VH-VL binders against q0aze0. Designs and how they scored, part 112

Target 1, 268 residues: q0aze0
Amino acid sequence: MKIILVNNRFKENTEKKAQEIAGQLSALNVEVIIDNGLDEPYAGTVDFIMVLGGDGTMLRAARRYGQRAIPVLGVNMGTVGFLSNIEINELAEYLPLILREEYSLEARMMLEVAVFQQQSLLTRVFCLNELLLRSNSPRMLSFALEISGQKLEPYRGDGLIVSTTTGSTAYSLSAGGPIADPQLDAFIVTPVASHIINKRPLVVSPEREISLHLLEEREAIIGIDGQIKMDFGAENRVLIKRAPHPLLMVNLKAKPFFTSIDRSLQRQ

## First folded at step 4 (VH-VL)

Design o5g (framework fv_oberotatug)
Fold by ESMFold2-Fast, scan of step 4:
Structure o5g (fold): chain C 268 residues (1-268), chain A 125 residues (1-125), chain B 107 residues (1-107)
Amino acid sequence: as target 1 above (268 residues)
Amino acid sequence: EVQLVESGGGLVKPGGSLRLSCAASGFTFSNAWMSWVRQAPGKGLEWVGRIKSKTDGGTTDYAAPVQGRFTISRDDSKNTLYLQMNSLKTEDTAVYYCTTEYRTIFGEVPYMDVWGQGTLVTVSS
Amino acid sequence: DVQMTQSPSSLSASVGDRVTITCRASQGISSWLSWYQQRPGKAPNLLIYAASSLQSGVPSRFSGSGSGTDFTLTISTLQPEDFATYYCQQANSFPLTFGQGTKVEIK
C-alpha cells in the first residue's frame, strides 16, 4: 500500500507529527510519500491520501489530488472543520480499518476553472469550494454572466461566487447563499453585494457551463477556495464547469452534517 | 482596491500592553491568511507572526522574539485583524504593518500581496 | 531559521542604469521568494512573487529570476521613483524571513 501524507509545511510541530506518522506507517509496510507543499504533487500511483490538518489543508489536497479518484481522509489537527472525518488522537484506533479498506466513500463534486486571456488558455485549476470574482477596488464591477450559452442581464456589484454544494457553508454562506446538502451536485451562484435589487442566488445543474467576463476595465481578482488568486481584467474570461472526477472522501466515522451546521450557526 | 488600515499605535512604557487593529476592505477577508510585519526605526523588515483563515484552521504562528507575549486574532464579521502585545520591551519599538498572504494558482506559492500604511509603536520609559 | 542575505547592502546608481540585486537563502527555498520595494517613509509594496512573477501594476522594467538558493532582482532602466530600499523574503519555511535590504541611492 502506498499513501500520500499531506500536511501543512508552515508549522514545525505539524511536520514532526507527519514524520512520526510516516514512520509508524512504514513499520507496517506502508510506503509513504510526504507532501508538505514544497514540491510538485507526487506523480506516481497511490492507494490512499491522508490529510493532516484543517479544512484548508484538505482544500489544498483536493486541488492537487482530487481528480485522481483516490480515497482522501481528512485527519483534524487544529480547529474543528467540515472536511475532516477523524481527529488526530483517533488515528491509531482507525488505522487498521484504513489498511483493510474497511470504510465508505462520499463523493464531493469539484469545479474546473479555466481562465483565458482573449482566446488563449492562461490556466486551468480544480477546486472543492468555490470561485470568487471580486472587485479589487472600491468601484463596483460590471460583468456578464452566461449559463450554458444563455446571456443574463449584466450584473453590477462587488462580484460573484460560483460554489459547489460543499462550498455552500464557506464564502457563499457569508454572501447570502443557501446551505446545501453536500451529497447533492449543483452549482450555487451567489452575488456579492449586488447593486441591483432582487438579484438572488441561483442553484443550477452541475451539467451547466458558467462563463464570466468584465464589461468595463476594472481592477478585479479571481479567487479559488480562498487560497489562490489571480488578477482579472476586461481581456480575461473564465469558464467554470463540473470537474471530471469528484473528490472521494473517506468516511470512517459518521459526521452529522445538519447538526454540525446548526450548532455552528447557533455558536454552541 | 484591497486596502488595509492599521490603528492603535502609540507610546507605551516597558512592561505595558497595547492592542493593534487592522481594518480590511476590498477582498474576502475570511479567506485570507494575515500577517504582522514590523520595522524598527532605520532597520529592515521583521516578520512578527500570522493567522491562517478559519478554513485553514485559524491557527497562529509567531516569530521567536514575540512568542508568548503577542497574540494574533481575527474577527471575520468585522473584517478586522488584531495584534495584542503584552510585556512590551524597548526592542519592540517599530512600525507595525499588517499584510495579506495569497498563493499562486499554480504551485500555490505564498506571497504578501497588500500592505497597510503601518502604525508606530514606541516603547520607552 | 532560513537566513536571507542580500548583496549589495547599498548601491549608488543614475537614472537609466541597469541595477541588479542578489539574494541568497541559507537553504533551498524552491521559488518561494518575493521582492518588495519600500520608498522612504512609505509602506513596502510587492514587486515580484514566486521568484519571477511580476505583480499587477508593477512596471515591466522590474524582473526576477532564480530558484533554490540564489535569486536576482533586476531593474533594466532605473527611474527616479525607483530610488528605494528593496527586500527579498522567503515563505518556504517557518518562520518567514526577510533579507537585510538593499538601498538604491542616487549617484
Scores: ipSAE 0.000, ipTM 0.417, lowest interface PAE 16.7, mean pLDDT 86

Design o5h (framework fv_oberotatug)
Fold by ESMFold2-Fast, scan of step 4:
Structure o5h (fold): chain C 268 residues (1-268), chain A 124 residues (1-124), chain B 107 residues (1-107)
Amino acid sequence: as target 1 above (268 residues)
Amino acid sequence: EVQLVESGGGLVKPGGSLRLSCAASGFTFSNAWMSWVRQAPGKGLEWVGRIKSKTDGGTTDYAAPVQGRFTISRDDSKNTLYLQMNSLKTEDTAVYYCTTDSLYYESTGWFDPWGQGTLVTVSS
Amino acid sequence: DVQMTQSPSSLSASVGDRVTITCRASQGISSWLSWYQQRPGKAPNLLIYAASSLQSGVPSRFSGSGSGTDFTLTISTLQPEDFATYYCQQANSFPLTFGQGTKVEIK
């Protein structure tokens, strides 16, 4: 068995804990690859991915490995996140189940983001939460949104978010988007500080294709899960659609999504 | 529009107290680790301290010169970060910046964006 | 604490010049170093992260190199808007620490 341990060096003692876990797994004849996020993703085949950290570390793992149809387990390192399934102090209890492949999988949709310069593909990336289009200057953007070839009235404002249901509690929530059940597959399209009063968040079929381009030459960026940033100008367009494969999240114990989000909102 | 706006700076006498605020907008403030960085007039940048998101434990860390005198807190319902400064010394005179290393979700250790800063002058 | 030593403390340059600023860490920090630009009267702006990665929106004339303890920031062809103070910062160890700054002044 080969397992990737994904960690974040800036979390307290995460590197030390990753080494401890790697030692435990090695003693059980498991080959371990450590991914701290700075190097290229591991290119070989693996059987399982264990993410040590919070939601941000999970987003990086999903971007790097989510399209490979490999089980991914989020292990919380002392945080209460939405993407982790077990706590670090529970790992020893669940490890035998992991090694015997005795767990269920929860499929989470991902976005495929393709950025073009004119008609040439510039880059293609995947993400779990959202794509953000935003201004990179004090001036608001003027941009066009198309949904499956249907051209909407122009948008004016600071930007737009195209989110998965998993991303509904992330940046989309802060911009006024709805909270969505992660078991539901949908795109959530949320405007950021729209100058046009009647622009509301849209919830659309995940089979839709969403296209964005600027109507005026402005400095803008495309942000992906808050981790990838790229310049976006009037010569660019972005196409967003459902990724070919969902992220396969390991479910070892019930995660109470609705009570968790309710408590978070009460604490504000 | 991602924005951080500091306020509350001013003139205060040695031994006095002052509370700074930082209003955040355009990102999920509740998920972000927030830091204060200061800069004395004509001098370099100095990290003051940080507060983690509640989901990451909500704990605070401070640089040695301010430990025990300054307290960082947050109000996620108001998207606001605070710095309570007690027992102020002339050496605390600086522009205080609000910033984050985790604009969306992951702490990176490099800071973007920054607020415009607020000046605190400790003088008799 | 990791002490960051930046050199020179100031330099004079003309538009079109190649400028190099160095930063040395008191212990190994791998590639966990970022560079910031601060124009007079303004807040700092992130230029380079992870020692060599260019921040989105930053002109390509800026580049970073190095690993371990020795790092450099290079401005290949200085522009008028580049007259500013530059700071390095390590993110390998708590507490986070900055260099003392390098002021790039007009000749």
Scores: ipSAE 0.006, ipTM 0.480, lowest interface PAE 10.6, mean pLDDT 86

Design o5i (framework fv_oberotatug)
Fold by ESMFold2-Fast, scan of step 4:
Structure o5i (fold): chain C 268 residues (1-268), chain A 126 residues (1-126), chain B 107 residues (1-107)
Amino acid sequence: as target 1 above (268 residues)
Amino acid sequence: EVQLVESGGGLVKPGGSLRLSCAASGFTFSNAWMSWVRQAPGKGLEWVGRIKSKTDGGTTDYAAPVQGRFTISRDDSKNTLYLQMNSLKTEDTAVYYCTTVYYDRSGYLTDAFDIWGQGTLVTVSS
Amino acid sequence: DVQMTQSPSSLSASVGDRVTITCRASQGISSWLSWYQQRPGKAPNLLIYAASSLQSGVPSRFSGSGSGTDFTLTISTLQPEDFATYYCQQANSFPLTFGQGTKVEIK
């Protein structure tokens, strides 16, 4: 068995904990690859991905490995979050189930984001939470939103979020979007500080294609899961689709989404 | 131990050129976003520009006062960041700091500057 | 550009004092604000990011608050090593911009 341990070396104690867990797994004849986020993603085949940290570390793991259809387990290191399934102090108890592959999987949709310059593909990335389009200057954006070729009235404001249902509790929530059951597949399209009062969040079929482009030459950015920032100008177009593969999240114990979000909202 | 060490500063005449280097160690440089921040003697901090990792496109952004004159580049095989400064003006006199761009505890890009070098002084005078 | 204005530009305080520094953005920047400490002759040190998140290794006497345009850095019980210049920095839009600095001096 080959397992990738994903952590963030800039987080206190996670690198040390990753090394400890790698040692434990090696003693059980498991080959371990440590990914601390600073190197290129591991290119070889693996059987399982264990994410040590909070939701942000899971987002990076999903972006790097989520399209490979490999089980991904979130192990919480003490931060409050939605994407972990077990706590670090529970790992020893659940490890035998992991090694015997005795767990269920929950599929979470991902976005495929393709950024073009005119007709040329510049980059293709995947994400679990959202794409953010926003101004990179004090000037508000004027931009076009197209849903499966249907052109909406122009947007004017600070930007727009295109979110998965998993991302409904992230930036989309802060911008006024709805809370969505992550078992549903849908895009949630939430305006950011729109200067047009009647622009509301939209819930859109995951079979649709969403396209964004600027109507005026402006400096803007495309943000992916809050972790990648890309320049976006009037010559650029972004195309958003449901990714070919969902992220396969490991369930070792029941984690009720609605009670978890309810408790979290007491702090927001 | 994460460290950034700048070099290449010195005295240059207006209209001249200098290339600053920043040697990185203690982390995997190739996927880090890097920035340059300067500070004129006795003055505050001013962002100069940044460069993304290759995986994020390797693109650069610059503050207006240096756009068209300064170029940020990186050599991931040498773990080194560069700032090529052309057409230098007296207003470019400053200590130049090399910095990393910080990802927060949840892994989100903050565009805050976590790790700083010691700085290298560039003096532009006739 | 987003202009960041700090208040006061300087203040005098004694060890043990509660110190507050404010930072105002000319436009809404959500929570994309960081605070830095710079001791004389040293490089800046990140204290707070995302308006209220304490950087690892930074003493708990430092705290940040605010959103939108108004932000505050608080030092609950000033220590001798805290006499320094403090800078806010917005990360909402490019170019990234810093405040002019607040110098905390011995009374």
Scores: ipSAE 0.000, ipTM 0.430, lowest interface PAE 16.0, mean pLDDT 86

Design o5j (framework fv_oberotatug)
Fold by ESMFold2-Fast, scan of step 4:
Structure o5j (fold): chain C 268 residues (1-268), chain A 125 residues (1-125), chain B 107 residues (1-107)
Amino acid sequence: as target 1 above (268 residues)
Amino acid sequence: EVQLVESGGGLVKPGGSLRLSCAASGFTFSNAWMSWVRQAPGKGLEWVGRIKSKTDGGTTDYAAPVQGRFTISRDDSKNTLYLQMNSLKTEDTAVYYCTTDHWYSGSYIPYFDYWGQGTLVTVSS
Amino acid sequence: DVQMTQSPSSLSASVGDRVTITCRASQGISSWLSWYQQRPGKAPNLLIYAASSLQSGVPSRFSGSGSGTDFTLTISTLQPEDFATYYCQQANSFPLTFGQGTKVEIK
């Protein structure tokens, strides 16, 4: 068995902990590749991905490896979040189940984001939570949103978020979007500080294509999962689709989504 | 362990110039967006400007009070951030901090998760 | 540019008190707001980003809330090390701007 161990070297003693876990896995005849964010993603085949850290580390792992249809387990190291399944102090207890492949998988949709300059593809990336279009200057944006070729009335404001259901509790929530059951596949389209009265968040089929472009030359960026920034100008167009493969999240124990989000909202 | 160490501060006359350096270690500097933030004695924090990673275009942005006078640059081979300050004014007197805009490259929400200890620049006539 | 106004500018509190600091943006900034703590003579450190996300290593007594234009930082049970100046900062629009600061002083 070959496992990628993804960690965040800047949190606590995660590098030291990753080495300890790698040693334990090696003692059980498991080949371990450590991804601490410094190198290119591992290009070889692997059987399992273990993510040590918080939601941010999981988002990076999903972007790097999520399209490979490999089981991904989130292991929490003290940071409260929605994407981890077990705590680090529980790993020894659950490790035999991991090695025997005694777990269930939960499929989480991902976005495929394609950025064009005129007719040329500049880049294609995948993400688990969302794409954000926002102004990079004091001036608000004027932009066009098209959903499966249907042109909406122009948007004016600071930007727009296109989110997965997994991303509904991330930036989309902060911008006034709805909380979505992550078991559902849908795009959530949430305006950011819209100047146009009655621009509401939209929940649309994951089979639809979403297209964005600027109507005026402005300094803007597109952001992906809070981790990738790209300049976005009037010559650019972005196309958003459901990614070909969902992220396969390992479920070793029940995690109560609705009670967790309800408790979080009561304390905010 | 992330460390940012500023140097190059000191006393300079109005109209003079000064170059600040920030030595970075403990993270992949080449992937990071970096900012300078200053604080005048007894006053609050003021963002000075930022520089993107090379992968994100390596472009710079500045606050209006320093635009045209200050230049931010980086040397990824030395893991060092620079602030070239020209045409200095008494109002530029401050402790200058270098910061990471986000711990990983390409983050669209710049929060300053790591800060250096700061270096004092005094512009006095 | 977006102006950030904090209230109060200073307050006096005792260890064990609940402290709340507010921050108002001159225009909508969604949740692109961070909170920083600066102890006397020290560099600032990040407490909260994206209005409500607690930075790793920051004690759970700190919490943030709000969206749009009105934001709050709460310290549930003030500790001796919490006597400091607190700053909010918006990251929605260029230029990035800070509030004027709120100084939390010993009563």
Scores: ipSAE 0.000, ipTM 0.413, lowest interface PAE 13.8, mean pLDDT 85

Design o5k (framework fv_oberotatug)
Fold by ESMFold2-Fast, scan of step 4:
Structure o5k (fold): chain C 268 residues (1-268), chain A 125 residues (1-125), chain B 107 residues (1-107)
Amino acid sequence: as target 1 above (268 residues)
Amino acid sequence: EVQLVESGGGLVKPGGSLRLSCAASGFTFSNAWMSWVRQAPGKGLEWVGRIKSKTDGGTTDYAAPVQGRFTISRDDSKNTLYLQMNSLKTEDTAVYYCTTGLEFYTSGKYYFDYWGQGTLVTVSS
Amino acid sequence: DVQMTQSPSSLSASVGDRVTITCRASQGISSWLSWYQQRPGKAPNLLIYAASSLQSGVPSRFSGSGSGTDFTLTISTLQPEDFATYYCQQANSFPLTFGQGTKVEIK
């Protein structure tokens, strides 16, 4: 059995704990690869991915490994989040089930984001939460949105979010988007501070292809999961579609989404 | 202003060879996928083949009637597209257009918004 | 290969007429169909892409409709410069294929 441990290199306690867990797994004849985010993703075949940290670390792991169809377990260390399944102090209890492959999997859709210049593909990335198109200056954007070949009236405002259902509680929520059951597959398209008062969020089939481009030269960026930023100009096009593989999240313990989000929204 | 200018057409005997050129200007040629489309006298349009940008692998694809006989290449330093035609047949007689799509398209689904004026190739004895 | 069949192959019309041209794909191509105009002795010119999207600079009298296998190009009020040959082209499946063309002639 080969496992990748994904952790945050900037947390001393997290690094020590990762090394401790790696030692325990090695004693059980499990080969361990540690990914602290500094180097390239591990290119070899692995059986399981264990993410030690908060939601941010899980988003990074999903971008690096989510398309490989490998079980991914979120183990919370510190700040409470939505993407972890168990707490670090529960790991020892659940480790025998992990090693015997006695768990269920929950599929979470991901986005495939492709950025073009003319006909040339500049970059392709995957993400779990969302793509954000936003102005990088005080000037609002004017941009075109097309959904599976259907051209909508031009958008004017600060930007647009294209989100997964998992991402419905992230940036999309802050911009006025709906809360979606993460077990549903759908894209949520949410305007950011639209100049047109009645521009509404859209919920569309995950089989749709969404494209964006600027109608005027402006300073804009596209953001991925709130962690990656790329310059975006009028010469660029972005195509967003359903990623080939969902993230396969390990479920060892029931975690009720609706009561969790309800508490979070009603209690700051 | 986007311009595509074809050259190199002419009269060739069956079994002969000919190389067409297409000079491109007004866009970033190195990032563009380029195609050749032909039209026999009094007939319709027929896609011949394409070449992807080097960043997209620089691969070529051909229509079945020309596969193995025609080769598409590009010289990004000169902004020039080429079509090398070997083992020419009388049915290859056509106006050959250099074309590209620079406006909106999705990956793998494209159209031709810019065309050259064409160059005539006549294969006759 | 996806075969594209246009109907009619030719038609005669007068200035001011409404003209419709149809294009049928041998298999489903979603909305990935373009229409081109070719005036005598000239290179083709893009009119419509993605079945119904009008190319910038093209007069509003041109419109496209359809999805799947059946598509239509309409010219609402024919002008003298519209006497030309029209071609449909599918981009959903490789290799790219064109219809055989429809010639619009003066009556």
Scores: ipSAE 0.006, ipTM 0.502, lowest interface PAE 11.1, mean pLDDT 87

Design o5l (framework fv_oberotatug)
Fold by ESMFold2-Fast, scan of step 4:
Structure o5l (fold): chain C 268 residues (1-268), chain A 126 residues (1-126), chain B 107 residues (1-107)
Amino acid sequence: as target 1 above (268 residues)
Amino acid sequence: EVQLVESGGGLVKPGGSLRLSCAASGFTFSNAWMSWVRQAPGKGLEWVGRIKSKTDGGTTDYAAPVQGRFTISRDDSKNTLYLQMNSLKTEDTAVYYCTTDYTIVRGEFSYGMDVWGQGTLVTVSS
Amino acid sequence: DVQMTQSPSSLSASVGDRVTITCRASQGISSWLSWYQQRPGKAPNLLIYAASSLQSGVPSRFSGSGSGTDFTLTISTLQPEDFATYYCQQANSFPLTFGQGTKVEIK
């Protein structure tokens, strides 16, 4: 069995803990590849991905490996998030189940984001939570939204979020979007501080293609999962589709989504 | 976890110089536009200037009263913002705050000045 | 230079009161207006951004409205911790400018 162990190099003790876990796995005849974000994603065949850290580390793992249809387990190292399934102090208890493949998988949709300059593809990335289009200056944006070729009336405001259902509790929530059951596949399109008072969040089929472009030259950026930032100008166009493969999240113990989000909202 | 801590304030004579530092933690400083805002004793808030992220050009903007005298800079490797104050005048006496400006903080995009330091007092007097 | 003028400069209120503070810009600023609260001896806190968007963690009794040149901050039911000075700030035009502040004090 070959496991990728993803950690966050910027958090205290995570590198030491990753080495400790790698040693334990090697003693059980498991080959371990450590990914701390410094190198290109491991290109070889692997059987399992273990993410040590919070939601941010899981988002990075999803972008790097989520399209490979490999089981991904979130192991919390301290701060509880929405994307981890077990705590680090529970790993020893669950390790035999992992090695015997005695767990269920939850499929989480991902976005495929393609950014063009005129007709040329500049980049193609995947993400678990959302794409954010935002102004990079105090000036509001004027931009066009098209859904499966249907041109909507122009948007004016600070930006727009195109989110997965998993991302419904991230930026989209802060901008007034709905909380969505992550077991559903849908795009959530949430305006950010729209000047047009009746622009409401949209929930659309995951089979739709969404495109965005600026109607006026402005300083703008595209943000991916809050971790990647790209310049976006009037010569650019972005296309958003459902990614070919969902992220396969490992479920070793029950994590009640609705009670967890309800509790979280009382503390935010 | 998310915080800004200013330092370097103190007493200085008119015509003197002082450098303020602002240490950032708990967010991705390199992506942040950062501002300095000051408040004279018993008075309101006054924007001093800002610096954009290096990705967005790293350019600086200043309010007219400080243009040519103050310089804002950043060191992303140290997560630190600076305000170099030269040719100080008595009317520069104020508490100086560093703050985030139009950036991603706590995983959310913020269009206002979301995170503020505690402030550092600069007194310009003989 | 966009001048921001708040009204009133100060007001006296009791716990439970509805408080409204207005802010006027000398030029159109669209929705590029933020509201801040400053308690005595403390740094300011962001309450509202983009004229009407409530900052995460801010109580729902605070609300903002307006666009263009005329803006309002409303506190629906004043609480003891709300006695503070409030500032509006525009971000549409360089330089960024604050209003003079509105002090909300105990009646």
Scores: ipSAE 0.000, ipTM 0.397, lowest interface PAE 15.7, mean pLDDT 86

Design o5m (framework fv_oberotatug)
Fold by ESMFold2-Fast, scan of step 4:
Structure o5m (fold): chain C 268 residues (1-268), chain A 124 residues (1-124), chain B 107 residues (1-107)
Amino acid sequence: as target 1 above (268 residues)
Amino acid sequence: EVQLVESGGGLVKPGGSLRLSCAASGFTFSNAWMSWVRQAPGKGLEWVGRIKSKTDGGTTDYAAPVQGRFTISRDDSKNTLYLQMNSLKTEDTAVYYCTTEVPYYYGSGTFDYWGQGTLVTVSS
Amino acid sequence: DVQMTQSPSSLSASVGDRVTITCRASQGISSWLSWYQQRPGKAPNLLIYAASSLQSGVPSRFSGSGSGTDFTLTISTLQPEDFATYYCQQANSFPLTFGQGTKVEIK
């Protein structure tokens, strides 16, 4: 068995814990590759991915490995998030189940984001939560949104979010989007501070293609999962569609999504 | 251990050209965003420009004082970053540092590893 | 361009002192602020990123706080190796800009 341990190299205690866990797994004849985010994703065959950290570390792991159809387990090492399944102090208890492959998988859709410079493909990236288009100055953006060939009336405002259902509790929620069951597959399109009162969040089929471009030269940024940012100008276009593979998340214990989000909202 | 080693600095006359190199080791260079930061003698730090990884578009960004005169490029097969400096001015005199950017999470545009620097002196 | 202004420009301190350095951005930069340490004749090294996150290998006596336009770097118990120049840097918009630096010198 070969396992990738994904950790956050910027937290010394997390790095030390990753080394300790790698030693424990090696003692059980498990080959371990540590991915701390600096190097390229491991290119070889892997049986399992263990993510040590919070939701941010899971988002990075999903972007790097989510398209490989490999089980991914989130192990929380601090503040409780939505993408972890077990706590670090529970790992020893669940490790035998992991090694025997005695767990269930939950499929979570991902976005495929393609950025063009005029007519040339500039980059292609995958993400678990969302793409954010935002103004990088005090000036509002004017931009075009097209859904599967249908050109909507122009948007004016601070930006737009195109989210997965998993991302419904992240940036989209803060911008007024709906809370979605992460077991559903859908795009959620949420305006950010729209100047047009009647622009509402849209929930659309994941088979749709979504295209965005600026109608005026403005200083804008596209953000991916809050972790990657790219400059976005009037010569750029972004195309968003469902990624070829979902992220396969490991379930070792029940995690009550609706109770968790309800409690979080009551405290806001 | 991650290491960045700059070379190519020296004395050049105003209007001249110079190419700096930065040899990277201890990490997979092709996945890293790379930047140049300079420091004039006795002064503070000034960002020069950056280049993204190929997977993130391979695009470059420059500070206004060097736009149109400096070009950043990379050779992933040699794990080397370059800064081509043209039309050099006395104001370009500085120690030039090669640096890696933090991986995408936690404030990309933050510099986590630095080389030792190479001195460029522009004088007549 | 976002202007970064540090205060003070220099200070004198003794080993064991609590030192605070402030950094002000001319525009809101959210939490996209990093702190660097530069010892005389050496390259800078990253201390803190995203305003408050401690870089791996950096001693816990260093901490950062703030958001928007006002940020603080704190050294809780100054050590001999901490006599250096400290720089803040914003990563919110291009061009990336640094503060002018704060020199921490021996009393």
Scores: ipSAE 0.000, ipTM 0.402, lowest interface PAE 17.6, mean pLDDT 86

